# Ledger of designs, part 48: VHH binders against Profilin-1 (pfn-1)

Target 1, 132 residues: Profilin-1 (pfn-1), of Caenorhabditis elegans (q9xw16)
Amino acid sequence: MSGWNAYIDTMTAAAPSIKRCAIVGAADGSVWARTEADNVFKASEEELKTFVALFNDVTQVPAKGADIEGVHYVVPRTEESLIFGKKENTGFFAVKTKSAVLIAVYEGPNEVAAQVRKAVESMQTYLNNAGY

## First folded at step 9 (VHH)

Design va70 (from va2 with S33H; framework vhh_4orz_3)
Fold by ESMFold2-Fast, scan of step 9:
Structure va70 (fold): chain B 132 residues (1-132), chain A 123 residues (1-123)
Amino acid sequence: as target 1 above (132 residues)
Amino acid sequence: EVQLVESGGGLVQAGGSLRLFCAASGFTFSDYHMAWLRQAPGKRREWVALISYAGDYDYADSVKDRFTISRDNAKNTVSLQMNSLKPEDTAIYFCAAETSFDWGDSTYEYDYWGQGTQVTVSS
């Protein structure tokens, strides 16, 4: 088993436009791994606890949006185990597995966003198959 | 309340021009891709033009080089300039808003829709 930082590295290699990324516990939002230093994922413990609780009923999220790193994102719709949002040239994708939530914040045009979604969903599939 | 309100439709002769406008309210316009779709009598709804939140754009092959999409984020407006109109362009034109990444799929579910404006091109 690799450390959780290896999964962060895999996602950012697959989608270089991911600016900040984290893997957090689905139950409490505790950080398992995140980008660091100049690319540090800045969300507070309280914000992450609130965010992962959104996966308990994703249908409520579009009415209120979602907050990540103190930025309020418009969430136009949700899918089962997927929340995504937009704020100008910035966006995020978040997916839930059995035990984790993966969050990737990116900047750039539509082609970039498509790459980020693919990277995050591929990792979601991998982690679910690995029992996480 | 979210609203998309189209205007600028009407009757024009083949070879003529029209400019459609869509006024948006009730959401953060600059976060959304904006699209124009049309539905001709007896046909399926089809995508016509798309402009991303960042200003990138694309067109259906049937309207390339004739139509131009633009947006004004300060006014929450998207526009479609239609030149060299043909009878085949006769349709109800709809404004739609979306924050997805798929281009050109007329069956893709858009988040918000206008009620449409009729464009009729006579021979």
Scores: ipSAE 0.000, ipTM 0.121, lowest interface PAE 14.5, mean pLDDT 81

Design va71 (from va2 with D31E; framework vhh_4orz_3)
Fold by ESMFold2-Fast, scan of step 9:
Structure va71 (fold): chain B 132 residues (1-132), chain A 123 residues (1-123)
Amino acid sequence: as target 1 above (132 residues)
Amino acid sequence: EVQLVESGGGLVQAGGSLRLFCAASGFTFSEYSMAWLRQAPGKRREWVALISYAGDYDYADSVKDRFTISRDNAKNTVSLQMNSLKPEDTAIYFCAAETSFDWGDSTYEYDYWGQGTQVTVSS
């Protein structure tokens, strides 16, 4: 498989605690691939356009948080190309590459958060090296 | 020595209000997210409210329109204003602090905990 859905499969296999995820365009939030069926990533293109714009200045994000799938997440901290959010026993990691933003929503105890972060950062590195 | 000390708990009638305080020392308070959790008799701890180091906040659905979390970085305190209290709010309330997730350090686990303060709502 050479389609964008293969990257979704790779991330989910690396971190089974990922409930939903997507790969979207960094410029406009357009969906390139996302989880489907019972674990459909449900975010409007308008919400995603707003979300990817957060990467224009991540230092402002902890003050206002981030919304994904209509759910507000507190963002404890950011890195230049990483935003992570927390809400009770759920959370997300989002990373930006040259052309894309990868978003993974997870649920579970804190040890799975580290696994999810590693999975998205590994894919971020791969895509950047591939020119995406 | 790192310390989180809660205060402000007590006995109140249903419909009343209480304000909890958590005084922090021994770490750089302004760099930590602060949370309130509670534990009712015979139950596991449940998350109540969270405030980031930069001031964004969120609440559990059960308290969303009744409780308000705030912080004062100059005084190293986090507060929880509790209004319209219900008997089911009866619990020991804990203050907790967490730093940002970092490789090899932590994964959203709370780094520091207070000993708790008892809140009892009578009806």
Scores: ipSAE 0.387, ipTM 0.676, lowest interface PAE 2.1, mean pLDDT 85

Design va72 (from va2 with D31S; framework vhh_4orz_3)
Fold by ESMFold2-Fast, scan of step 9:
Structure va72 (fold): chain B 132 residues (1-132), chain A 123 residues (1-123)
Amino acid sequence: as target 1 above (132 residues)
Amino acid sequence: EVQLVESGGGLVQAGGSLRLFCAASGFTFSSYSMAWLRQAPGKRREWVALISYAGDYDYADSVKDRFTISRDNAKNTVSLQMNSLKPEDTAIYFCAAETSFDWGDSTYEYDYWGQGTQVTVSS
C-alpha cells in the first residue's frame, strides 16, 4: 500500500457515510490509494481515465452524467474543480487538486452529503497546500 | 414569485397510465435540475425521478422501467409518464427544483416545491 492510504483513512473517519473512496492521478486516473476489503473501490482503469478527463471541461458533465464503478450518476451541477453526482440514496463528490482527483462514494439521504462534501473539500485544500 | 404547479393526477385502475406535468415560473428553469417525489399516507416523502438541466436522468428502483421523466425547457415544463401503475404508487406527487448549493442541508436539497397532485391507483 502507498503512503496515500493515510488520506483515505482520514476521509472515511471524518465522514462515516463514505462507503468507498479513492485518490487518483489527475492526468491519467491511475490509482494512488483506495478503500479495500469490504469497501473496495472497484472502478476500472479505463473508467477512471474517462472520469478524470471530465475535469478538462466540467460544463459538459451535466449533459451526460458520470460513471463510477459501472454505475451511472446524474450530475446536477459542477463547480470549477468539483463534480457531484446522485443516484437514488447514493451519490458521490469528486474534487480535483493540482495533481490528484479525490472521489468519495457515499450512501444515505442528502442530509449526510454535507459531511462527505466537507471531508472531501478539506482534503482538497490540504493537498493543494502541500503542492499536490 | 417562484411557482411550481403540478397537474395530471387522478384515479386510475391498476395497470393503467397517467402523465403528470409541472409548470414552472419565476426562476431560470433551464438552469435547474428537476425532481419528482411522492408521499403516501403515513409514509415519508420518497424520491421518484431526477432530470438534470441538460437532460440526463435517473429513477428510483421502485419505478424504474415503468416511469419516464422528461423536460421541455422552451415551455418551462417537466413531466412524468407513469405506466403499469400499481396500488402502491398511490401518493401525492410533488415537483421540486433541485439545486447544487449546500446539498448536505436537507432544507436546501430542493429549493422549490409545488402543491402536489393526488394519484390514486385502485386494484
Scores: ipSAE 0.350, ipTM 0.641, lowest interface PAE 2.2, mean pLDDT 84

Design va73 (from va2 with S30D; framework vhh_4orz_3)
Fold by ESMFold2-Fast, scan of step 9:
Structure va73 (fold): chain B 132 residues (1-132), chain A 123 residues (1-123)
Amino acid sequence: as target 1 above (132 residues)
Amino acid sequence: EVQLVESGGGLVQAGGSLRLFCAASGFTFDDYSMAWLRQAPGKRREWVALISYAGDYDYADSVKDRFTISRDNAKNTVSLQMNSLKPEDTAIYFCAAETSFDWGDSTYEYDYWGQGTQVTVSS
């Protein structure tokens, strides 16, 4: 396991309720790694380009929400490097590092939201410290 | 100190309309997303609609195109316009407020809740 897929595996092992996730380039939304097989992360290139651009001004996001894999999520709050959204029993957390955006989509009751957030924030810290 | 007070419930015939209001006090309303949930007799609470502090919104599929959520931040109110009501919409309707990044175990876990308002759809 070399390259960025090892970080996907680390996050999903830490929070098993992550159904799909990806690590994408912060500048253009290009996919560096994603979950595969039956849990493949299916966002289009144009959707990801639009999504990562939200981090240019996160204060505008709660007014418009965010779209991931064709699903619209209401975004209740943002931090400078964190966007999260919810729709019934699904949700996502997305965090920005220097060079990357980590996106984790989870399914199930929101009981799992705290664990998913912890997993992506831990990886964000690791990648920032590694210079990414 | 913190209160959410629902109003506007009542008895209507199928096909009718009602407008629910929720008046908020005791917290900074503009910092909270607001939701409507409902509970029919013998059923679990069901999420109906959500609106962010900045006005983006979403609906459960069962009410989409029939219900409209809106908010007035100057008056600390959220409202739910319910059109084309069906007997299966009969329930106690609750408003709820949420600002947490660490949402709880279920859709019932919100920072603040109202006492509810009864909606009964006949026929």
Scores: ipSAE 0.386, ipTM 0.675, lowest interface PAE 2.1, mean pLDDT 84

Design va74 (from va2 with S30E; framework vhh_4orz_3)
Fold by ESMFold2-Fast, scan of step 9:
Structure va74 (fold): chain B 132 residues (1-132), chain A 123 residues (1-123)
Amino acid sequence: as target 1 above (132 residues)
Amino acid sequence: EVQLVESGGGLVQAGGSLRLFCAASGFTFEDYSMAWLRQAPGKRREWVALISYAGDYDYADSVKDRFTISRDNAKNTVSLQMNSLKPEDTAIYFCAAETSFDWGDSTYEYDYWGQGTQVTVSS
């Protein structure tokens, strides 16, 4: 019913270090698309609802961190529409659009993290321009 | 002008405790996340603990429940309390500071590094 999986495929092709990702509704955290099968994005609807609410005031996030797939990440810094977290050699980037939140979990050093950030921010720009 | 200076390392017996300090100067310390990393002889550098500028923290599984990271923004200091030390904790311990990812750059995630302090744990 939805073609949103094509956007997941675009992001993972642009940044192969993305292990799991999802596109969720900004209002409620409802899943529009996610990676599945061997690299299934496992976050519950309750966890995602809590996560997208972090974008209501990103300045509070570095004090408490963020939880994705039951894993706690320290958030070193936020920007108005960007939250990223770190844990050893794994991390995530999450960006908010008008209607959606894109979440990408990756593994690798800072060099690949920068590539993942570019991929999610590129998609953020595309979806905002498309009215999402 | 940027400096991170570690202190508190030394020789201790297994089961003992040490407290490491890192004194920072030359940057706006309160805006930076601070980390401790270690490098054992012949091994790669590994992450030990991280504390955000706002106080949230995390630890590597190998040190969780034994080590405690803390910061004092008034003194521009981050510290690592190490309890129940094991011989496998023997390493040079480094303090590092980080505020953001570099956009499209291949630089490491930490902007500033200390010179390290040696911790040796005997059995």
Scores: ipSAE 0.328, ipTM 0.634, lowest interface PAE 2.5, mean pLDDT 85

Design va75 (from va2 with Y32D; framework vhh_4orz_3)
Fold by ESMFold2-Fast, scan of step 9:
Structure va75 (fold): chain B 132 residues (1-132), chain A 123 residues (1-123)
Amino acid sequence: as target 1 above (132 residues)
Amino acid sequence: EVQLVESGGGLVQAGGSLRLFCAASGFTFSDDSMAWLRQAPGKRREWVALISYAGDYDYADSVKDRFTISRDNAKNTVSLQMNSLKPEDTAIYFCAAETSFDWGDSTYEYDYWGQGTQVTVSS
């Protein structure tokens, strides 16, 4: 299996409310690893290319939101390397590392969002320290 | 002092319309996202609509195409236009603001203030 799948497994174990997630290339949105089977992350190549380009200027994102898997999310807040999307009891956290963007789609009340953010940011820190 | 004051609720017949208003004070309204939540008798609070500080918005599936959220930054007001009301829309409606930078904290939740505004839809 690709070593990148181990990072997907680590994140989903740390935050079980993550329903689908992926690690994609920051430059082009190419998929390095993603959840599969019943939890398959279904974003298209063109959607991912558009999505990772949002990190070129995150300050513009709250005005238009973000689309993941054909679903539109309102983006209430961004940080330099983080985009948070919200829709009902679902949402996503996406973080940028040196070479990758991690995207985690979750379901549950706002309490679970905190756990998902921690899992994603922990992995972001790990990958940055590993040179990715 | 941060305050959110809801108004516009009332009794309406099924198929009718109401417009709710939320007047905000005590924080920089234009920098924060605003939401409407509701709580029906015997149920937990349910998210209804969200609007970012920059104007993008979304709705719960149960109210999509019937409700419209809008904001007026000059008046520090967020509004919810409710059309084609159904008895199951009966609830206390709360306005909430995201005024904290602690997004992703373990205790994260939308803040709400005041009593809300009662909406009762008769069949």
Scores: ipSAE 0.428, ipTM 0.681, lowest interface PAE 1.6, mean pLDDT 83

Design va76 (from va2 with Y32W; framework vhh_4orz_3)
Fold by ESMFold2-Fast, scan of step 9:
Structure va76 (fold): chain B 132 residues (1-132), chain A 123 residues (1-123)
Amino acid sequence: as target 1 above (132 residues)
Amino acid sequence: EVQLVESGGGLVQAGGSLRLFCAASGFTFSDWSMAWLRQAPGKRREWVALISYAGDYDYADSVKDRFTISRDNAKNTVSLQMNSLKPEDTAIYFCAAETSFDWGDSTYEYDYWGQGTQVTVSS
């Protein structure tokens, strides 16, 4: 287990509806930690590089949506450092810190989205305060 | 004044089709994501479909492959084509701009709610 995997574990414990999760570098999309085994986060290097670049101007994202693990998500709204998307019974929340992007893919009804967003935003705050 | 006006509802037999319209005025329509929600008697509002300001879209599982959302920015309208209607689709249908929509809340607050249009599907 890497040190960064402890943060993955913290988020999934706080929001059990998170099915797959990753922490990636904000500059290049390189994977620092991700869920493994039967819930491995599967995204190509090219996809992650493209995804983290969306944070350079989040206001453009709702026009095109976002792709994660080969799945296209409609992005109805963004905030300065938050992108979220929805597709059927699945969705994601992604937040940018100084050095990282946290991505959490969840499954379930809209009621669980609040728990997932809270978990991701809490970790964003923690990592920013830790200098990441 | 900002206005959203729904139309196109009515009574239809199971298996039939209806097309709902939402006419928007008083704001820059092309800058906003638009949604359709529905509320059956005695139930909570349910999200049905969403279309971003640039035309990307998605649907609730219950209506996927049966409903089609579209928008016409030149006419300031969003529409919902409803095919293969079921009695379970009976509800008042609402058009909403996504200004205050919060995906993290099971009770949604929308800016620019219209009055809705009644859809009744008979067996």
Scores: ipSAE 0.224, ipTM 0.473, lowest interface PAE 2.5, mean pLDDT 82

Design va77 (from va2 with L50V; framework vhh_4orz_3)
Fold by ESMFold2-Fast, scan of step 9:
Structure va77 (fold): chain B 132 residues (1-132), chain A 123 residues (1-123)
Amino acid sequence: as target 1 above (132 residues)
Amino acid sequence: EVQLVESGGGLVQAGGSLRLFCAASGFTFSDYSMAWLRQAPGKRREWVAVISYAGDYDYADSVKDRFTISRDNAKNTVSLQMNSLKPEDTAIYFCAAETSFDWGDSTYEYDYWGQGTQVTVSS
């Protein structure tokens, strides 16, 4: 949507290792904004609905993992508003705000995972403070 | 003090099966993700399968539907059941352990490694 794409641009500028990302509604997984063209975030509506529901009880997630863009990720641990997963040289960080879930898929050396996490957590703080 | 000891390797004909075991000691096994990796002659080490401390698991595409990873926390063991073996599965198989609590925040490295067990598949 208009306006929301600016937040995606801010996150990808802060962490260039982010390959694809999206901002979706926390209640239903509806897409508010996503990366496009060669970096299209290709999760289905049903997959996103299932994914955002994981935040209803994050303690269950390490036992079953998470699926994003048809890829299964093993989730090593969760925090109340944070889910992250790994699959070889790829990974993701997802954070929940009051009304949104931010999902960032990255690729590259594992040492950049901390940079990606910092970028999504900074945006999470900003959006929560803005009432989203 | 910390040890990972693999067993179960050997010679088998194509289409056959083997079960590998990894016995762990010297750390709190139930807090660790366990993985199997393999290295064929002249190749880099590649990941084969992983099982988290909570029981979720995943496999490399080359072994999916043929291999099964499992763990027994009461016995401090992880196992790899290998079915429908192919000559391309010939490698030294390594057991590795990594704490799950800090994964994703730093460089991905296994905390502990076994010495490996040889698997040879003849055609």
Scores: ipSAE 0.244, ipTM 0.553, lowest interface PAE 2.7, mean pLDDT 84

Design va78 (from va2 with A60K; framework vhh_4orz_3)
Fold by ESMFold2-Fast, scan of step 9:
Structure va78 (fold): chain B 132 residues (1-132), chain A 123 residues (1-123)
Amino acid sequence: as target 1 above (132 residues)
Amino acid sequence: EVQLVESGGGLVQAGGSLRLFCAASGFTFSDYSMAWLRQAPGKRREWVALISYAGDYDYKDSVKDRFTISRDNAKNTVSLQMNSLKPEDTAIYFCAAETSFDWGDSTYEYDYWGQGTQVTVSS
């Protein structure tokens, strides 16, 4: 396991309810790594560019929500470096580091959301400390 | 201090309408997302509708086009307009407030819950 794919594997191992995830550039939404094959993260480059720009002012996001993989999510709460969205028994957590945005889409009852947030925020802390 | 109180439930015939209200007190309502959930007899609670503190909203697919969620921050209320009711909509309807989730806990929960209001739709 080398490169950014190892971090995808670490997050999905820590929270098995993550169905799809990606690590993208914070400046442009360029994909550094993502889940592949039957669990491929399907967001387009254009959608990701729009999505990472949400971190320029997260306070505006709850008014309009966020779109990932063509699916609209209501955003109940944001923090300076965190956006989370909900849609029935699915949702996502996205966190910004110095250079990257980590996005994890999960499925399951709301009890799994805490595990997914923990996995994503742990990786955020690790990458920030590593200079990313 | 914190209370969510539902009202507007009742008995209606299939095809009828009801409007549910949830009155909130004891917290800063305008900072919270509000949700409606329901629990049918013998079933688990299921999510029905969500509205963010800023007004964006979403619905369970089976109630889309029939239900409308709205909020009035000046009155600290959230409402659910239910049209074209079906027997399968029979349930206790709960109002819930969501501001966060516990990081480091194994669960994700709404911060506050109402006690519910009964909706019965006869066939």
Scores: ipSAE 0.375, ipTM 0.647, lowest interface PAE 2.0, mean pLDDT 85

Design va79 (from va2 with A60S; framework vhh_4orz_3)
Fold by ESMFold2-Fast, scan of step 9:
Structure va79 (fold): chain B 132 residues (1-132), chain A 123 residues (1-123)
Amino acid sequence: as target 1 above (132 residues)
Amino acid sequence: EVQLVESGGGLVQAGGSLRLFCAASGFTFSDYSMAWLRQAPGKRREWVALISYAGDYDYSDSVKDRFTISRDNAKNTVSLQMNSLKPEDTAIYFCAAETSFDWGDSTYEYDYWGQGTQVTVSS
């Protein structure tokens, strides 16, 4: 049992447009922390295993997209440690660290997406520096 | 000079079909995701369909199973096949282009927009 929920709280405080968020293991998609109650992140264990495996070859992802919480997102492009997707007025940013994948689902236009991306990338930097 | 030019709009009866085209010039089309959005009288623009540079696509729930988006990178075109049209589909339809290189850095939803084409569906 770890105190990883504090990192979820930090990200959501930095970008209030994040509706649901999770920190999962990079190797297996195991949930370390997620938003809960009214903002519960509803991805299954099977879906998360499939999702984190996308980081093994991000160049293939834009052709097929990505599924989170049973919702299909178009992935316009990937970077080595970043996958992001779009669905109407919602989207996600997912970043990989040494040991973890951070996933943030948000609502809003491109202006709020910039804030969400910065929050997720800041946490990515923090966790990498902490050895995760 | 960047241009997106829509065509194919018109008047059609409910249950009918239309195909919209968007011709793109002035940028590297194959590096861009392409979208169709629409604006009905008195309403905000709403997203209709999106296709990535690599060909994956998605639709709003209101048009799913009725509309098909496709692209032809050799001709720099994106098209929207609209079937089983309803009066609620009446709107100006816009083609839009978005590069993923600056996703989240832009203050605008899309990098480039067309002028729009009118679609009117009679009841």
Scores: ipSAE 0.309, ipTM 0.599, lowest interface PAE 2.5, mean pLDDT 85

Design va8 (from va1 with Y99K; framework vhh_4orz_3)
Fold by ESMFold2-Fast, scan of step 9:
Structure va8 (fold): chain B 132 residues (1-132), chain A 123 residues (1-123)
Amino acid sequence: as target 1 above (132 residues)
Amino acid sequence: EVQLVESGGGLVQAGGSLRLFCAASGFTFSDYSMAWLRQAPGKRREWVALISYAGDYDYADSVKDRFTISRDNAKNTVSLQMNSLKPEDTAIYFCAAEKSFDWGDSTYEYDYWGQGTQVTVSS
């Protein structure tokens, strides 16, 4: 059993404003785990493949933006392993580890974004330390 | 000192057009994302448009296809072209700039704000 959904549960417990999230393969965007049921992460396989390819050169992303679940987000800036997007009172944080990309879509005012970023970066650190 | 100064507001008839300008000084404009927000009488402030430092942009659904945001890094300006104006577009329009996106504080705000410019659309 992969058990990857336990990490999804950990992130959403740390930041309740996360509406939907997923852990996907860095090479191909294949879904390892995602939120389910009422909070199902709805990105298609083709969209995720396109999205993870953005991490090949994050410096190009602010010119193009990023699409997640059919929604276009302006990406105001990037860091080497971090892409985040904004759309009014919703947004996302995505971080790359050695083997995975973590994506968290949140809803709420900008004040909740701090919790979401912290939860995603904490999980990124954990997975990198675990060899993922 | 840092300043954002809006201009171009005024009174216009429904169906008309206005172009708003925001002149920036005191910071490296080309490193900042720029936004337009508005506040109508008796309503909350709402986001209208956003443009990244690199030129990608987005709009609120209420203004999509009618408004166009653009920036000129050589002149340190961001502009909002407003077409097909409606009475419900009546509001004070604010220019805002952000680069830090520092969410270490639980309270987040744009790095810099203008004072606003009044737009009034008559029926």
Scores: ipSAE 0.443, ipTM 0.709, lowest interface PAE 1.9, mean pLDDT 86

Design va80 (from va2 with A60R; framework vhh_4orz_3)
Fold by ESMFold2-Fast, scan of step 9:
Structure va80 (fold): chain B 132 residues (1-132), chain A 123 residues (1-123)
Amino acid sequence: as target 1 above (132 residues)
Amino acid sequence: EVQLVESGGGLVQAGGSLRLFCAASGFTFSDYSMAWLRQAPGKRREWVALISYAGDYDYRDSVKDRFTISRDNAKNTVSLQMNSLKPEDTAIYFCAAETSFDWGDSTYEYDYWGQGTQVTVSS
């Protein structure tokens, strides 16, 4: 099917441990697509606006962490266009493209974290090459 | 040589306090997130507290508001202040360091580990 929801489906198929995810606008945090129903991504519009603004200076993020769906995550480090964090058995990976930010929240051990990172970074590469 | 050396453990009665210290050497401490994990006899290691290289921190829910993690980058130390201790806090406490995402309970990788310090809480 057409539209941004197909990219959500691609990521969750590649990494089934993704519990919830979204694709949002890099400039404003507007939701382009997100998981729904039993896996609804519940971050508010205001929280997402705050979150995407973190990419304006990723070097400041480890000092303050990041909030997603009302949960505070410690961010142990950042990379160019990558923010990730962990809280107990829950974690996230977020990557910025030219015009979007992809956010994936997952649960599970280290093996699934690695799979989630690969899925998100693969989609980041694809969207950048497609001009997004 | 990389070393993490824990100290400050001991025997304390329920409701008491202990402060654990971890002295780090042999790596660039300020680039690493530091964590405290614990392991009770016959149980898996569990994550207790984490502090990023830049100072943000988080705690396991069961110790939140009782434990405080802090770091001193000038002295290459991380500490854990433990207040209102309970018998269920009895465990060997380990200091660990990492620069990657791989942190948490015993299923996650840490770059460096200490040998641990025993904490025993009697009722």
Scores: ipSAE 0.417, ipTM 0.669, lowest interface PAE 2.1, mean pLDDT 85

Design va81 (from va2 with A35S; framework vhh_4orz_3)
Fold by ESMFold2-Fast, scan of step 9:
Structure va81 (fold): chain B 132 residues (1-132), chain A 123 residues (1-123)
Amino acid sequence: as target 1 above (132 residues)
Amino acid sequence: EVQLVESGGGLVQAGGSLRLFCAASGFTFSDYSMSWLRQAPGKRREWVALISYAGDYDYADSVKDRFTISRDNAKNTVSLQMNSLKPEDTAIYFCAAETSFDWGDSTYEYDYWGQGTQVTVSS
C-alpha cells in the first residue's frame, strides 16, 4: 500500500544498509508495506504471524532465536518493544508500536547496526505519536 | 584482568578432527555470547560459529554440519569440535565475547578477544 510505503522509503533512506524491511500488523502479522523489486521482503504470512507473536513474551526469544525469511537468527538480547538478531554479517531489528511491528533486515558488519537501529526506532516513535 | 585463551590447535591431515577450547576469566562469562572467528594468511577475518548466553547457536555455511560449538558455564569455557577438516580450514582461530552489537559508539565489533590458536590442515 502506497501510504505505508512512504515510511519504508524513509527508513531505507535513513539507513542505506537496510536490505529489506516491512511494516506489519502487530496483532496478526499482516503486511502493510514492504520493500519491493530487487529488495523484496520475502517472509510468508505464516512466518510473520509467528514472528509478531514473539512480542507477547520477549523473555523467551533469546533461548529460541527468531526466523525471518526462512533464515534463523540468534537473538542476543531483547527489550520490551525491541527484538534484534544476528547471523554472520547480517542481522535484523524489529520494534513494536501500538498497532504495528517494523522489521528491518540489514547486511554489513556490526558497525552499521547502530544506524539501522536508529532508523527503526525513529519510525517507531513517529508511528506511536501518530496513534499507530 | 580479562583474558580469553585458546588451545587445541595443531597440524592434521584432511578429513581429520580437532577440538579447540577457549578459557575465559575476568568477566561474567554466563552473560556473554561467545563466537569463534578465523583468519587465513592474506585473507580477511571471518566468523565461524556463535553460541548465545541463552544457548542458541549458529554456524557459517562453510562449516555447517562439520563444526559444533558448545559452552560450559561452570568452567567458563567455550569449545569448537571440528570434523571433516579441509585444507581451506587452515587459519588462526580466535574466540571472542560480546553482549551486544556495536551500536556505533565504537569501531570494535566484540568486547573481548583471545590471541588465537593455529590450525593447519594438510592435503
Scores: ipSAE 0.355, ipTM 0.619, lowest interface PAE 1.9, mean pLDDT 85

